# Designs tried in a protein design chat: VH-VL binders against Increased recombination centers protein 19 (IRC19). Part 32

Target 1, 188 residues: Increased recombination centers protein 19 (IRC19), of Kluyveromyces lactis (q6cq02)
Amino acid sequence: MVLIKSRKSIVTATNVCINSSSKFYLTEEQVQSLGDKEFLTASYRRFLRMRQFISKRQMVKESYTTYLRYKFKIEDFELKRSKLLSVSGMSAMDFRSSVQKSLCFLIKAFSISDAYSKDMIDDSHKCKKIIKNLLTVDYHRNRIINRSSNMYQYYRKDFTFFTDGQNIGLKQFEENLMRLNECLGTRL
Key: E = the ipSAE of ESMFold2; O = the ipSAE of OpenDDE; V2 = 0.75 times the mean of E and O plus 0.25 times the DockQ between their complexes.

## First folded at step 13 (VH-VL; framework fv_disitamab)

Design m5 (from k6 with heavy chain S103P; at its last look DockQ between E and O 0.32; V2 from the best seeds 0.51)
Fold by ESMFold2, look of step 13:
Structure m5 (fold): chain C 188 residues (1-188), chain A 121 residues (1-121), chain B 105 residues (1-105)
Amino acid sequence: as target 1 above (188 residues)
Amino acid sequence: EVQLVQSGAEVKKPGATVKISCKVSGGTFSSYRIHWVQQAPGKGLEWMGRIIPIWDEAYYNQKFKDKATITADKSTDTAYMELSSLRSEDTAVYFCARGDWFPSGYSFDYWGQGTLVTVSS
Amino acid sequence: DIQMTQSPSSVSASVGDRVTITCKASQGISSWVAWYQQKPGKAPKLLIYAASSLQSGVPSRFSGSGSGTDFTLTISSLQPEDFATYYCQQYDSYTFGGGTKVEIK
């Protein structure tokens, strides 16, 4: 069964991360020494592996995969950051380190067992809540975009919706997420 | 490359207050657990409490809950511990330490150098 | 609430000796035990986490074992720089053991 495999893999991923070896984790050697194509491929594959632990529901898995492809292939993160924070420069955070930290955030969200310490359970719960909220917001955004081909540019590429007063709640969510990214060194 | 640097030694009279700082460099301070540990002269280690700076969540050993106040300033990557109503038995070295999920699963993998607080009449 | 009973309180040993230190938890704590080394006037240094995982930069002569309630730190061949006090800690609620001083026989 997939659920049994998923439970065992989650425990294995947590143990491997603690032991500094994992097919679910990016090692420091991989962050520093892989070529650009190899790094992106290794990263993307690891994020895809987490799909099965996020939900057993196919619709949620597909929504996650769509979001992941957007983040890796389309999103201009630095443009988004500059518009939300009113900043003209590039972020200080190293790209590869931020990808690694984002993967770790996701691993913490979905790695949980009775054998974990209180601190690990607490972190897992908080990370999971944030990821679930993120995916819920993204699901609703996708529904809006599907109504019009022009809305993809508006919501996903140039981020015009930050300034026109029509999307106050969504803008606030994106601001909060970006400030969280700044504090944690992530690219969620 | 994570380093914790504590403020210098303090000499205080009974009843006074002291505030010890712990500046963290390297990594992402906001997500750490920053712990405080007491070591009385010639004695072992005793955990006092910790804070998670990004959530502003402090948690205390019951023994120290009315003695210590732990805070953090995310803008300066600095944790603080204030000891109030000092007594001679509070004379000790106080350490700060970091816990994080990676790589060591919230064990205390980096420690400050310690701050000696001496309380004398 | 979880007590860590560490034994022995001291060990007299020679360079090259095998040294074994034990900790017992008052209730099951899975594998969430760390071992620290402390030299006089210095901060503790993490040796072992998760009962058996060796911290980066720690010599392989240090090893840890155990799960549940009974945990062991072993130094396979004691070196001059290993004379120190060793502490176990359960880090579910952060209780330290009483310490074990390893000294020259």
Scores: ipSAE 0.587, ipTM 0.799, lowest interface PAE 2.0, mean pLDDT 85
Fold by OpenDDE, look of step 13:
Structure m5 (fold): chain C 188 residues (1-188), chain A 121 residues (1-121), chain B 105 residues (1-105)
Amino acid sequence: as target 1 above (188 residues)
Amino acid sequence: EVQLVQSGAEVKKPGATVKISCKVSGGTFSSYRIHWVQQAPGKGLEWMGRIIPIWDEAYYNQKFKDKATITADKSTDTAYMELSSLRSEDTAVYFCARGDWFPSGYSFDYWGQGTLVTVSS
Amino acid sequence: DIQMTQSPSSVSASVGDRVTITCKASQGISSWVAWYQQKPGKAPKLLIYAASSLQSGVPSRFSGSGSGTDFTLTISSLQPEDFATYYCQQYDSYTFGGGTKVEIK
């Protein structure tokens, strides 16, 4: 049941959907014309705009914001990838492409209503579930970090715990997520 | 560059079965949808079905659910479509096509060259 | 299933002409329509997705518009290479329109 309808979104009792998803994308022209720093900044801004659709819950929005900051400002994705997958070298996918695909992933998660096609609905639901799980795990990670400052290094910097066997459940999650990224060409 | 390369033309007798392949290169095979589209001679395009290789999930147009079986081999980045109980009406060019991510994901951005299947006595 | 009624089935035009092709959905489908160009003996080529988004590499003379049930593909100035058959396609169940053949006058 739709509770609020705006130009930008449709809000139901349980979901917030994007009505005009085009505004959240970077155009191909923008992607081609922007320098690396500008591209990242522009992309980051688009991700931040998605915050309102992530959840109605403030806590989840905060987790999302924190996660974005980590992803854009702190994470060494290639290092993380190399450790989790035991591979050498860079990802096969172009950096810009992976960022765009990640944004697309988010938009897809929150842009589809039950009025759309089966595949669109299914994809949206799956993407949404993945995002929700990701944020849930990240929330848990932050709780652990707050208890032990040393864990910040493991989770956010050098990923030492990935090799030390600590927090195997979290490691497994990260591995699965990285495998997902390999499959989708994303960097979630 | 993403490319879809299909197997060659087939000539079959009525009642026979044919299996067409579609090899995908230049992209991550498992993350896309591979669709199959039929085009009878001089006619329009008709969607037959699709597979999501990563999930090994096929979905069919009801019209083709008993005619076509769509599979994928992730190890070779190849999708397959098997057509059974061939009839003259099945004579057509069959295309495989890729569906990417939203918003273009439910359109077909890359196509194979097509495979002509001729069914004749 | 959603039906896509495409019109006209054929159109004769000259180089430089503005060509408009329409597709009507049997029910509302937001902006989930794509347009394709197909030349004889070739696979279709994606021109427009999401009703109005131009596919990469496609000339700007191609444009798409519409939402809900009525959609339009426009070629602002027909070029020699544009003589082909065009199809609309809806995202729901992936059905195509009947096609429009653009022929030289």
Scores: ipSAE 0.553, ipTM 0.810, lowest interface PAE 1.1, mean pLDDT 89
ESMFold2 (binder alone), look of step 13: mean pLDDT 90; pTM 0.930

Design m6 (from k6 with heavy chain S104Y; at its last fold request DockQ between E and O 0.46; V2 from the best seeds 0.00; counts 0 for: pae E 2.1 > 2, grease 18.91 > 18.9)
Fold by ESMFold2, look of step 14:
Structure m6 (fold): chain C 188 residues (1-188), chain A 121 residues (1-121), chain B 105 residues (1-105)
Amino acid sequence: as target 1 above (188 residues)
Amino acid sequence: EVQLVQSGAEVKKPGATVKISCKVSGGTFSSYRIHWVQQAPGKGLEWMGRIIPIWDEAYYNQKFKDKATITADKSTDTAYMELSSLRSEDTAVYFCARGDWFSYGYSFDYWGQGTLVTVSS
Amino acid sequence: DIQMTQSPSSVSASVGDRVTITCKASQGISSWVAWYQQKPGKAPKLLIYAASSLQSGVPSRFSGSGSGTDFTLTISSLQPEDFATYYCQQYDSYTFGGGTKVEIK
């Protein structure tokens, strides 16, 4: 669970502390008891609320929202995992738990306080670096593809680019991200 | 349920080395901090250092930086601590503990059973 | 390193007594304090995290309070199984207090 100082969010010029209110977190009760549609809706709303903490810059907010929509509506995560890791079958991690942990990862990335310990600050910086790199890569990917073209299928739906040697850097990024997901139980 | 199981007691002579293992079951080993704590006979707890297995990053209490080497093997979910150049004052029980990264507070929520290392001539 | 000064070093008490143990940090550490219970020959057990949050499975007679530099563990009504040594710990450099042995009077 992500470390929060109070039940209210605290925002200063150099300090953002996201409290443990149900507005930002998925509770264990919500993970266990919500219907599937309700769970996805609650999850999406929470991820969307995080954009205010990711950046004040509108371009970054829009990039994040576009990525979030892709992850929720379009990406076949299990297909992606299978192709990157050369495995068959479903990941070991429960879907709802992986969504909850992904949200916690994002909160940890952007929750920062003067009161945090050195290890808490270090964790925040590491998570933030990963999220920022992810969004940067996704921004550049969006600039080179068209949704209605074979490039969209190639990069976004069937992930054919993993195999043809033309996108070694992008493949390595996706592979590293997927291995991180396996270690943390996330779906970034 | 998370469980930490340590290797058994060791008796060593001065100048020897020892390597203590700490196998973690349950949870996601790679994402947690694994800490090591010394408890000398009749004394309190003293933090020695920790590793973050996902980053392969070890950090040490300055008192132990030249005595202990902390490593992790993600393929076996096992952390290790090697103590070198053993002296009689290194006689202690050594604990491993988990610093949970997904829970509030970064406290040591699960502990190994401890490993007694006895150094005598 | 942030030092944790724990007092008293021992407490002699009877079943049913209220026991209070304090830790003082050498500098401000917000709420980043944990309390552990240790019985002879056993590993420590987490009781309280983040100064005041009760760990799962820990009886409600245990409570923690404090902020900044001064922290308190309270056992509201001592039970026979509570005779043990108690340690505070701060999370900035992970130092422990010296311990407080709670024993039968």
Scores: ipSAE 0.522, ipTM 0.770, lowest interface PAE 2.1, mean pLDDT 84
Fold by OpenDDE, fold request of step 16:
Structure m6 (fold): chain C 188 residues (1-188), chain A 121 residues (1-121), chain B 105 residues (1-105)
Amino acid sequence: as target 1 above (188 residues)
Amino acid sequence: EVQLVQSGAEVKKPGATVKISCKVSGGTFSSYRIHWVQQAPGKGLEWMGRIIPIWDEAYYNQKFKDKATITADKSTDTAYMELSSLRSEDTAVYFCARGDWFSYGYSFDYWGQGTLVTVSS
Amino acid sequence: DIQMTQSPSSVSASVGDRVTITCKASQGISSWVAWYQQKPGKAPKLLIYAASSLQSGVPSRFSGSGSGTDFTLTISSLQPEDFATYYCQQYDSYTFGGGTKVEIK
């Protein structure tokens, strides 16, 4: 059964449609008017709200949370990008826009309804697959990090695995993800 | 502002092939879904197919699956549609249109100006 | 494939008139319907998306309603610039309706 509550709002008995009017999105006003700290906090909270949709498995939720903390508090995205793509200078993408788009990407991944069109469903599935793969890779990365303290710098800060020739698969994954970010304007 | 600019009118003989281009500017081409629509003279709109450049995945109306080939070049922000084995019935205006990949609207909010393809012996 | 049956095929109206165009889907498609306006020699213009959402820049005299299989485009007070052909479209397979030509009475 499909219940239409409002514009762009569809609720089913089995699925939740997260529309642009929901509390899960960043409004344009928020993107433009919030201070830097407020924006980051608001964004982070919204990403955290998405945990409930990521997986039923606690382990996956924990991996997601760990990844969020890294992304928001630790990661030097520009450094990662520059090393991975062998480019100089900063990305032309606005930071706030990239965060907003990343959130949209995540929401798209985990909002689905029986009322969705074929392309909507396909898009959602593709996004979900990417997120699931990302979290799986990060889970394994964290397992290594937890076993050896020096691996944190190696994987999270210095990105030495980009050039040491020992993690070709992981590097390729990161490269593909970064290319995706370049195309979509996200910072996954 | 987002703009879709199509290549110019084409005149072809039956059996020939034509390739129409649609260049997108003012936005992020890779984050779009590019559609193609046929409109025969004095007739309505007919959806032909679409491509998602980021995935390089094209999907076709069954009616046009053997007629049209849709491609995209991300390096030039250009989508293409090739029509093969042209017949007089293929005489029409062809439009490209954009759908936003991030939205849940999936409607065509920007359109090219159209390309007239005339097939005559 | 989902078919969109649009009616009427043509309508004669005067400036100031209320014009209603309907579109019936062969299957339930929730609210995933768009409406377009096309003038001769021009590309279509998006008016309504998601059945009832007004596209930015479109006058408020245009409105869309409906869900499931029955959809309606309404022009509350027809203006001179509104004489054109209108099309509905569904998102599942992007099929268009047959079109409705709004002509001057």
Scores: ipSAE 0.843, ipTM 0.936, lowest interface PAE 0.6, mean pLDDT 92
ESMFold2, look of step 13: ipSAE 0.491; ipTM 0.778
ESMFold2 (binder alone), look of step 13: mean pLDDT 90; pTM 0.935
OpenDDE, look of step 13: ipSAE 0.786; ipTM 0.910
ESMFold2 (binder alone), look of step 14: mean pLDDT 90; pTM 0.933
OpenDDE, look of step 14: ipSAE 0.770; ipTM 0.905
ESMFold2, fold request of step 16: ipSAE 0.465, 0.414, 0.522; ipTM 0.759, 0.760, 0.776
ESMFold2 (binder alone), fold request of step 16: mean pLDDT 90, 90, 90; pTM 0.927, 0.931, 0.931
OpenDDE, fold request of step 16: ipSAE 0.838, 0.832; ipTM 0.930, 0.935

Design m7 (from k6 with heavy chain F102L; at its last look DockQ between E and O 0.39; V2 from the best seeds 0.00; counts 0 for: pae E 3.0 > 2)
Fold by ESMFold2, look of step 13:
Structure m7 (fold): chain C 188 residues (1-188), chain A 121 residues (1-121), chain B 105 residues (1-105)
Amino acid sequence: as target 1 above (188 residues)
Amino acid sequence: EVQLVQSGAEVKKPGATVKISCKVSGGTFSSYRIHWVQQAPGKGLEWMGRIIPIWDEAYYNQKFKDKATITADKSTDTAYMELSSLRSEDTAVYFCARGDWLSSGYSFDYWGQGTLVTVSS
Amino acid sequence: DIQMTQSPSSVSASVGDRVTITCKASQGISSWVAWYQQKPGKAPKLLIYAASSLQSGVPSRFSGSGSGTDFTLTISSLQPEDFATYYCQQYDSYTFGGGTKVEIK
């Protein structure tokens, strides 16, 4: 693993450097050797720490935290994948590796500095656009459904909205996100 | 462990085209930068261009922008480089190489074995 | 476009010698320099990235230093398997140096 070191190492809301510690990243030792509960706890803490760098706006921080809890506590990712892609069987990427890669995606989105190469700046910018769009879509879904508190329950149980034809835009977004996850080995 | 395996040597006549493949195994092909490097006989290394497969985004050295076309197939984890209007000075070994942020900060840490393209009358 | 001027073009050395190879960038490139070893008929092999970081599996007799415009690869005690051609590269926009052939004296 390569840890990024910046000549300008001061951490801001939009510039995260991980060169001095692993408190934002999952080490290979942690991926391989932690017990299941310890791994999930360590992962959740690291994702939660990132909320301060995603936005200064309290509403966005709350949306991120709500989305994070949904992903960790409610979503059956493999069922969702199977229904969206019309496939059977589990994804090819190992669960722990996919969580680590998801965290890396988020770190790249918000870990940018003047000392980065052009390739790193470009990758960071692209990851950031995807995360911001994801949270925007999630906010709009919550606004439309959340007054009845049914959206996450619906997602957890059977994902029937993928087949009812009324939520074509949301279905297309979720399918595109799932195909991106397949390509990148992530669980966004 | 990441491996890059290239297609075999090619012998071509002037004016022909050639398409070289670079199959990547191990890791996450879609997120890599896949580079192509030319080495003429007895000469040094020269960067030709690269693709980012997830974005289908190719970028070229100005010297090669009208010579090379770089593509990727994410379903087969394979990058390609097509060389058009071949001339004798295009005779070289062509390498593919990988860049990945967290491995070596986008340095070229894994290379294909090289593909010799010989252009002769 | 960033040019990398590598020197010397050739080094004649004995086993056990210290070998130093330099690269100068035409403009500042921070620490985005890699060093590669290439043996005849083989692909290049990454030795050093980010100017001074040793690639996994590379012997510790190889070291890199420098930042900005001036960069150095050092082989502290040359071994028989180190006779090869060495290339620097700035990998912000991917320019290689001209190479340095290390030969048996």
Scores: ipSAE 0.436, ipTM 0.763, lowest interface PAE 3.0, mean pLDDT 82
Fold by OpenDDE, look of step 13:
Structure m7 (fold): chain C 188 residues (1-188), chain A 121 residues (1-121), chain B 105 residues (1-105)
Amino acid sequence: as target 1 above (188 residues)
Amino acid sequence: EVQLVQSGAEVKKPGATVKISCKVSGGTFSSYRIHWVQQAPGKGLEWMGRIIPIWDEAYYNQKFKDKATITADKSTDTAYMELSSLRSEDTAVYFCARGDWLSSGYSFDYWGQGTLVTVSS
Amino acid sequence: DIQMTQSPSSVSASVGDRVTITCKASQGISSWVAWYQQKPGKAPKLLIYAASSLQSGVPSRFSGSGSGTDFTLTISSLQPEDFATYYCQQYDSYTFGGGTKVEIK
């Protein structure tokens, strides 16, 4: 059931979908011409623009924003990757490509339309579920780990994670997410 | 550079089974769709089915659902198509192709070189 | 299943000619159409995706247009290397058109 239609989105009782998603992408020209800092900033802005589509729930939007800040400002993805997967070396995917793919992944998650093909719709649903699960786990992670504690630093910055069997589920999630990123070429 | 390399030509008797491979290199494998396309001699292209390796989910053209079995090995970045109960009508070149939802949408942006399967008594 | 009716089945043209190939879908499929070029003994090559987006590396003389049910591939100025068979394809069930062979006049 469609509740609101706009130039940018279609709002239903259960979700918000992107009507025109092209403006949320970075053009290839932009990707090629921007410096690293500019590219990151531009990408970050695109991710932030997606906030309105993530959920109708304010708390989820907040979790999303918090997660973005972590991903762009705090996380050392390569370090995290190396620790979680016990691998050496850099990811096979270059940095810019992985960011673009991540953005595309996010856009795809919230671009459901009846005009899309079966596979497009299926992929969108899968992406959406993954994003929702990711944000849910992140929300709970932030509840479990006091941000002012050393545990937060170890988990978010140093990626030491918990020892002695504590919060194995969170660690496992991070590992699985990293494996997913390896498969997708993303850095979700 | 992304490449799809298929196994070599096959000659089979009627009733036999053949398994064709398609190895993907130069890019990620698991998140893409690997499609199979049949082209009979002098004829057009016909989509047979696809697999999404990351989900291990295969989907088939109804015409080929009882003919083809599509699988993928993520550890070797290789997709397979097995054709059973071969008949003369199955004589064709079979292509694997990659569907990239990111760069070229759901179109097939990279193709294997094709594998000729000849079925003759 | 969605059918793709491609026309013409063949066209004779000369270098420099404008060539237009059409594909009609049996039902609305938005802009989810791709165009491919295939030369004898070779795999198809993607030219256009999403009805009008030019694949990287493809010459600008190729263009695609259309939405809904009617789609068109245009070669603005045919080159010697363009003599080949062209196929349209829809994304819903990945059905191909019957193909159009572009031959030298």
Scores: ipSAE 0.725, ipTM 0.889, lowest interface PAE 0.8, mean pLDDT 90
ESMFold2 (binder alone), look of step 13: mean pLDDT 90; pTM 0.936

## First folded at step 14 (VH-VL; framework fv_disitamab)

Design p1 (from m3 with heavy chain I34M; at its last read DockQ between E and O 0.33; V2 from the best seeds 0.00; counts 0 for: pae E 2.7 > 2)
Fold by ESMFold2, look of step 14:
Structure p1 (fold): chain C 188 residues (1-188), chain A 121 residues (1-121), chain B 105 residues (1-105)
Amino acid sequence: as target 1 above (188 residues)
Amino acid sequence: EVQLVQSGAEVKKPGATVKISCKVSGDTFSSYRMHWVQQAPGKGLEWMGRIIPIWDEAYYNQKFKDKATITADKSTDTAYMELSSLRSEDTAVYFCARGDWFSSGYSFDYWGQGTLVTVSS
Amino acid sequence: DIQMTQSPSSVSASVGDRVTITCKASQGISSWVAWYQQKPGKAPKLLIYAASSLQSGVPSRFSGSGSGTDFTLTISSLQPEDFATYYCQQYDSYTFGGGTKVEIK
């Protein structure tokens, strides 16, 4: 078992310091040794637990949960990557490691403490801005989709919108997010 | 295993420029804080500056802001520090080090082996 | 900007001795202090972070304490491999103390 040591947690009425624990984080042992089904279940559960820290607003919690289900059950990440970056190879980052790093990014974004150093505050704010922007973009995308087979396929499955010139801003957002994923080893 | 490997020792004349590299292996370094530390012969450690590679965001000790330029190449997991207008007082060992949130709360948990820069006529 | 005043500058001690090294910050820095060990010709090694958290792989004879402005590193029973120079660092804005050389008596 690998335990990530950190400063002692400080809990106030509105602040929670989220560090490694079996409840919120995926340890290196879990990444290496869990079976595939067990890993996906443990990962999904941890991402769901983060929704309470993302927002108190039910609408945002529901939007986040919908996004998580899409990412875990439907999205073909490698197809998306290939079309956005105009490449044919697989991602360089191992799948399980990329899930773990994505969870870490989310923990940094929403772990808040009055006792954080300047570097922790800076990293937290930058991660938070990215996640909040991601969720805002996804919320507006959902308003457009109408949940028909045509619009859902277009925006969510085959990613036709990348090439038809009608969604230049959304495509640019997705390119930027994918470039970020490549640099960080995440799959946001 | 995370390792920081620095470029080799350099001997330079006054007025020259040197660029030291620090390659991270065993993990990507894009979200790390990558720091540079000077240690003059027989002296203590002095922080020079750091970069956050993903944001290309450098921050310098005021003492070194006109001497050092810190950069990073995210594609090769390599940080660089360039020292310009070298003088004899710049003779020192230069270390790179990393800070990461979950490993040590952004304290410097991994260090490069050091690069000796000697400035002599 | 934040100065770290480390004392003593050197200590002569014997194997088995208890050694205490102090650092004082010029202003409050919460618990953002690290302690490093450096042997001649080697890179520094992290011992303690966040004032009192022991780094993985570091022997339990090393301990740290303090908050605010006054911080200490303690070696409870000095071993032959502990003769080295020790540095404190505040890592909110990255200043090191002047160092403490621990020498065999």
Scores: ipSAE 0.674, ipTM 0.833, lowest interface PAE 1.3, mean pLDDT 85
Fold by OpenDDE, fold request of step 20:
Structure p1 (fold): chain C 188 residues (1-188), chain A 121 residues (1-121), chain B 105 residues (1-105)
Amino acid sequence: as target 1 above (188 residues)
Amino acid sequence: EVQLVQSGAEVKKPGATVKISCKVSGDTFSSYRMHWVQQAPGKGLEWMGRIIPIWDEAYYNQKFKDKATITADKSTDTAYMELSSLRSEDTAVYFCARGDWFSSGYSFDYWGQGTLVTVSS
Amino acid sequence: DIQMTQSPSSVSASVGDRVTITCKASQGISSWVAWYQQKPGKAPKLLIYAASSLQSGVPSRFSGSGSGTDFTLTISSLQPEDFATYYCQQYDSYTFGGGTKVEIK
């Protein structure tokens, strides 16, 4: 049931959806003209604007923000990829393209309309499910990290949990997510 | 450059089975939908089905549900369509086509060259 | 399944003419319509997507319009290379229209 419809969003009893997604993207001109630092900053801001659509729950919004900070400021994606997939060399995907595709993935997750086709709806639901699962896993990970000072390095920088044999489920999750990234060209 | 290259023409007897291939190059295979389209001689285009390689999910036009089986091999960037219990009315050119998952909408922006399947006694 | 009724089935025109092709959907499909051009012995070529967006590399004389159930492809000034068969398509079940053959008068 749609409760409120605005130019920017559709608010239902359970969800907040994007009504018009064009404003959340960077223009091609921006992508081409901005320096690396400016591009990252601009992209980061676009991701932050998506917080209102992630969940009505404040805790989930905070988890999302924390995850974004990690992804944009801390994560060594190539190191993570190399360790998870046992591959050498850098990804062939262009960095800027991968960021844009990731944003598109996120927008798609929270864009829904009665006018959507069957496949559009299915894609949106799949994206949303992946994002929700990702944030849930990350929330639990952060709870562990906050209990021990050495766990941040363990989970976020060195990725020691990939080889210690104690976090098989989490490793499998990360591996699946990384394979998804390889397929879609994203950096989720 | 993105290219879709299909296997060559086939001649089959009624009741036989044929499997045609569509190899994609120049882009990431698994991030797209691979569609199959039938075109009988002198007739229009008819959508048969599609597969999403990343999810390994196939969906069919009800008309072709019992006729066609669509599969994908991500390791070779190749989509397949198998046609079973061939009849004369299955004689047609079959096209594979690509549909984008994210950016280009759900239209078919790249097409294979087509594969002629002839069914005759 | 959603049906796409395309009209006319054929049109005879001359170089320089304005050509209009219509497609009617059996139910509302927003702007989720594509248009294709097919020449004999060749695969179809995407012209228009999302009802009105011009595919890259396609001449500007091609345009698409419409929403809901009624959609139109327009060639503002027909060129010799434009003689072909055109098809509309909807995204929900990917069904095509019956096609419109544009032939020389």
Scores: ipSAE 0.774, ipTM 0.918, lowest interface PAE 0.7, mean pLDDT 92
ESMFold2 (binder alone), look of step 14: mean pLDDT 90; pTM 0.937
OpenDDE, look of step 14: ipSAE 0.703; ipTM 0.884
ESMFold2, look of step 17: ipSAE 0.549; ipTM 0.788
ESMFold2 (binder alone), look of step 17: mean pLDDT 90; pTM 0.936
OpenDDE, look of step 17: ipSAE 0.742; ipTM 0.887
ESMFold2, fold request of step 20: ipSAE 0.378, 0.363, 0.582; ipTM 0.743, 0.745, 0.802
ESMFold2 (binder alone), fold request of step 20: mean pLDDT 90, 90, 90; pTM 0.934, 0.935, 0.934
OpenDDE, fold request of step 20: ipSAE 0.765, 0.769; ipTM 0.910, 0.916
ESMFold2, last read: ipSAE 0.379, 0.373, 0.477; ipTM 0.744, 0.744, 0.779
ESMFold2 (binder alone), last read: mean pLDDT 90, 90, 89; pTM 0.935, 0.935, 0.932
OpenDDE, last read: ipSAE 0.753, 0.762, 0.754; ipTM 0.906, 0.909, 0.908

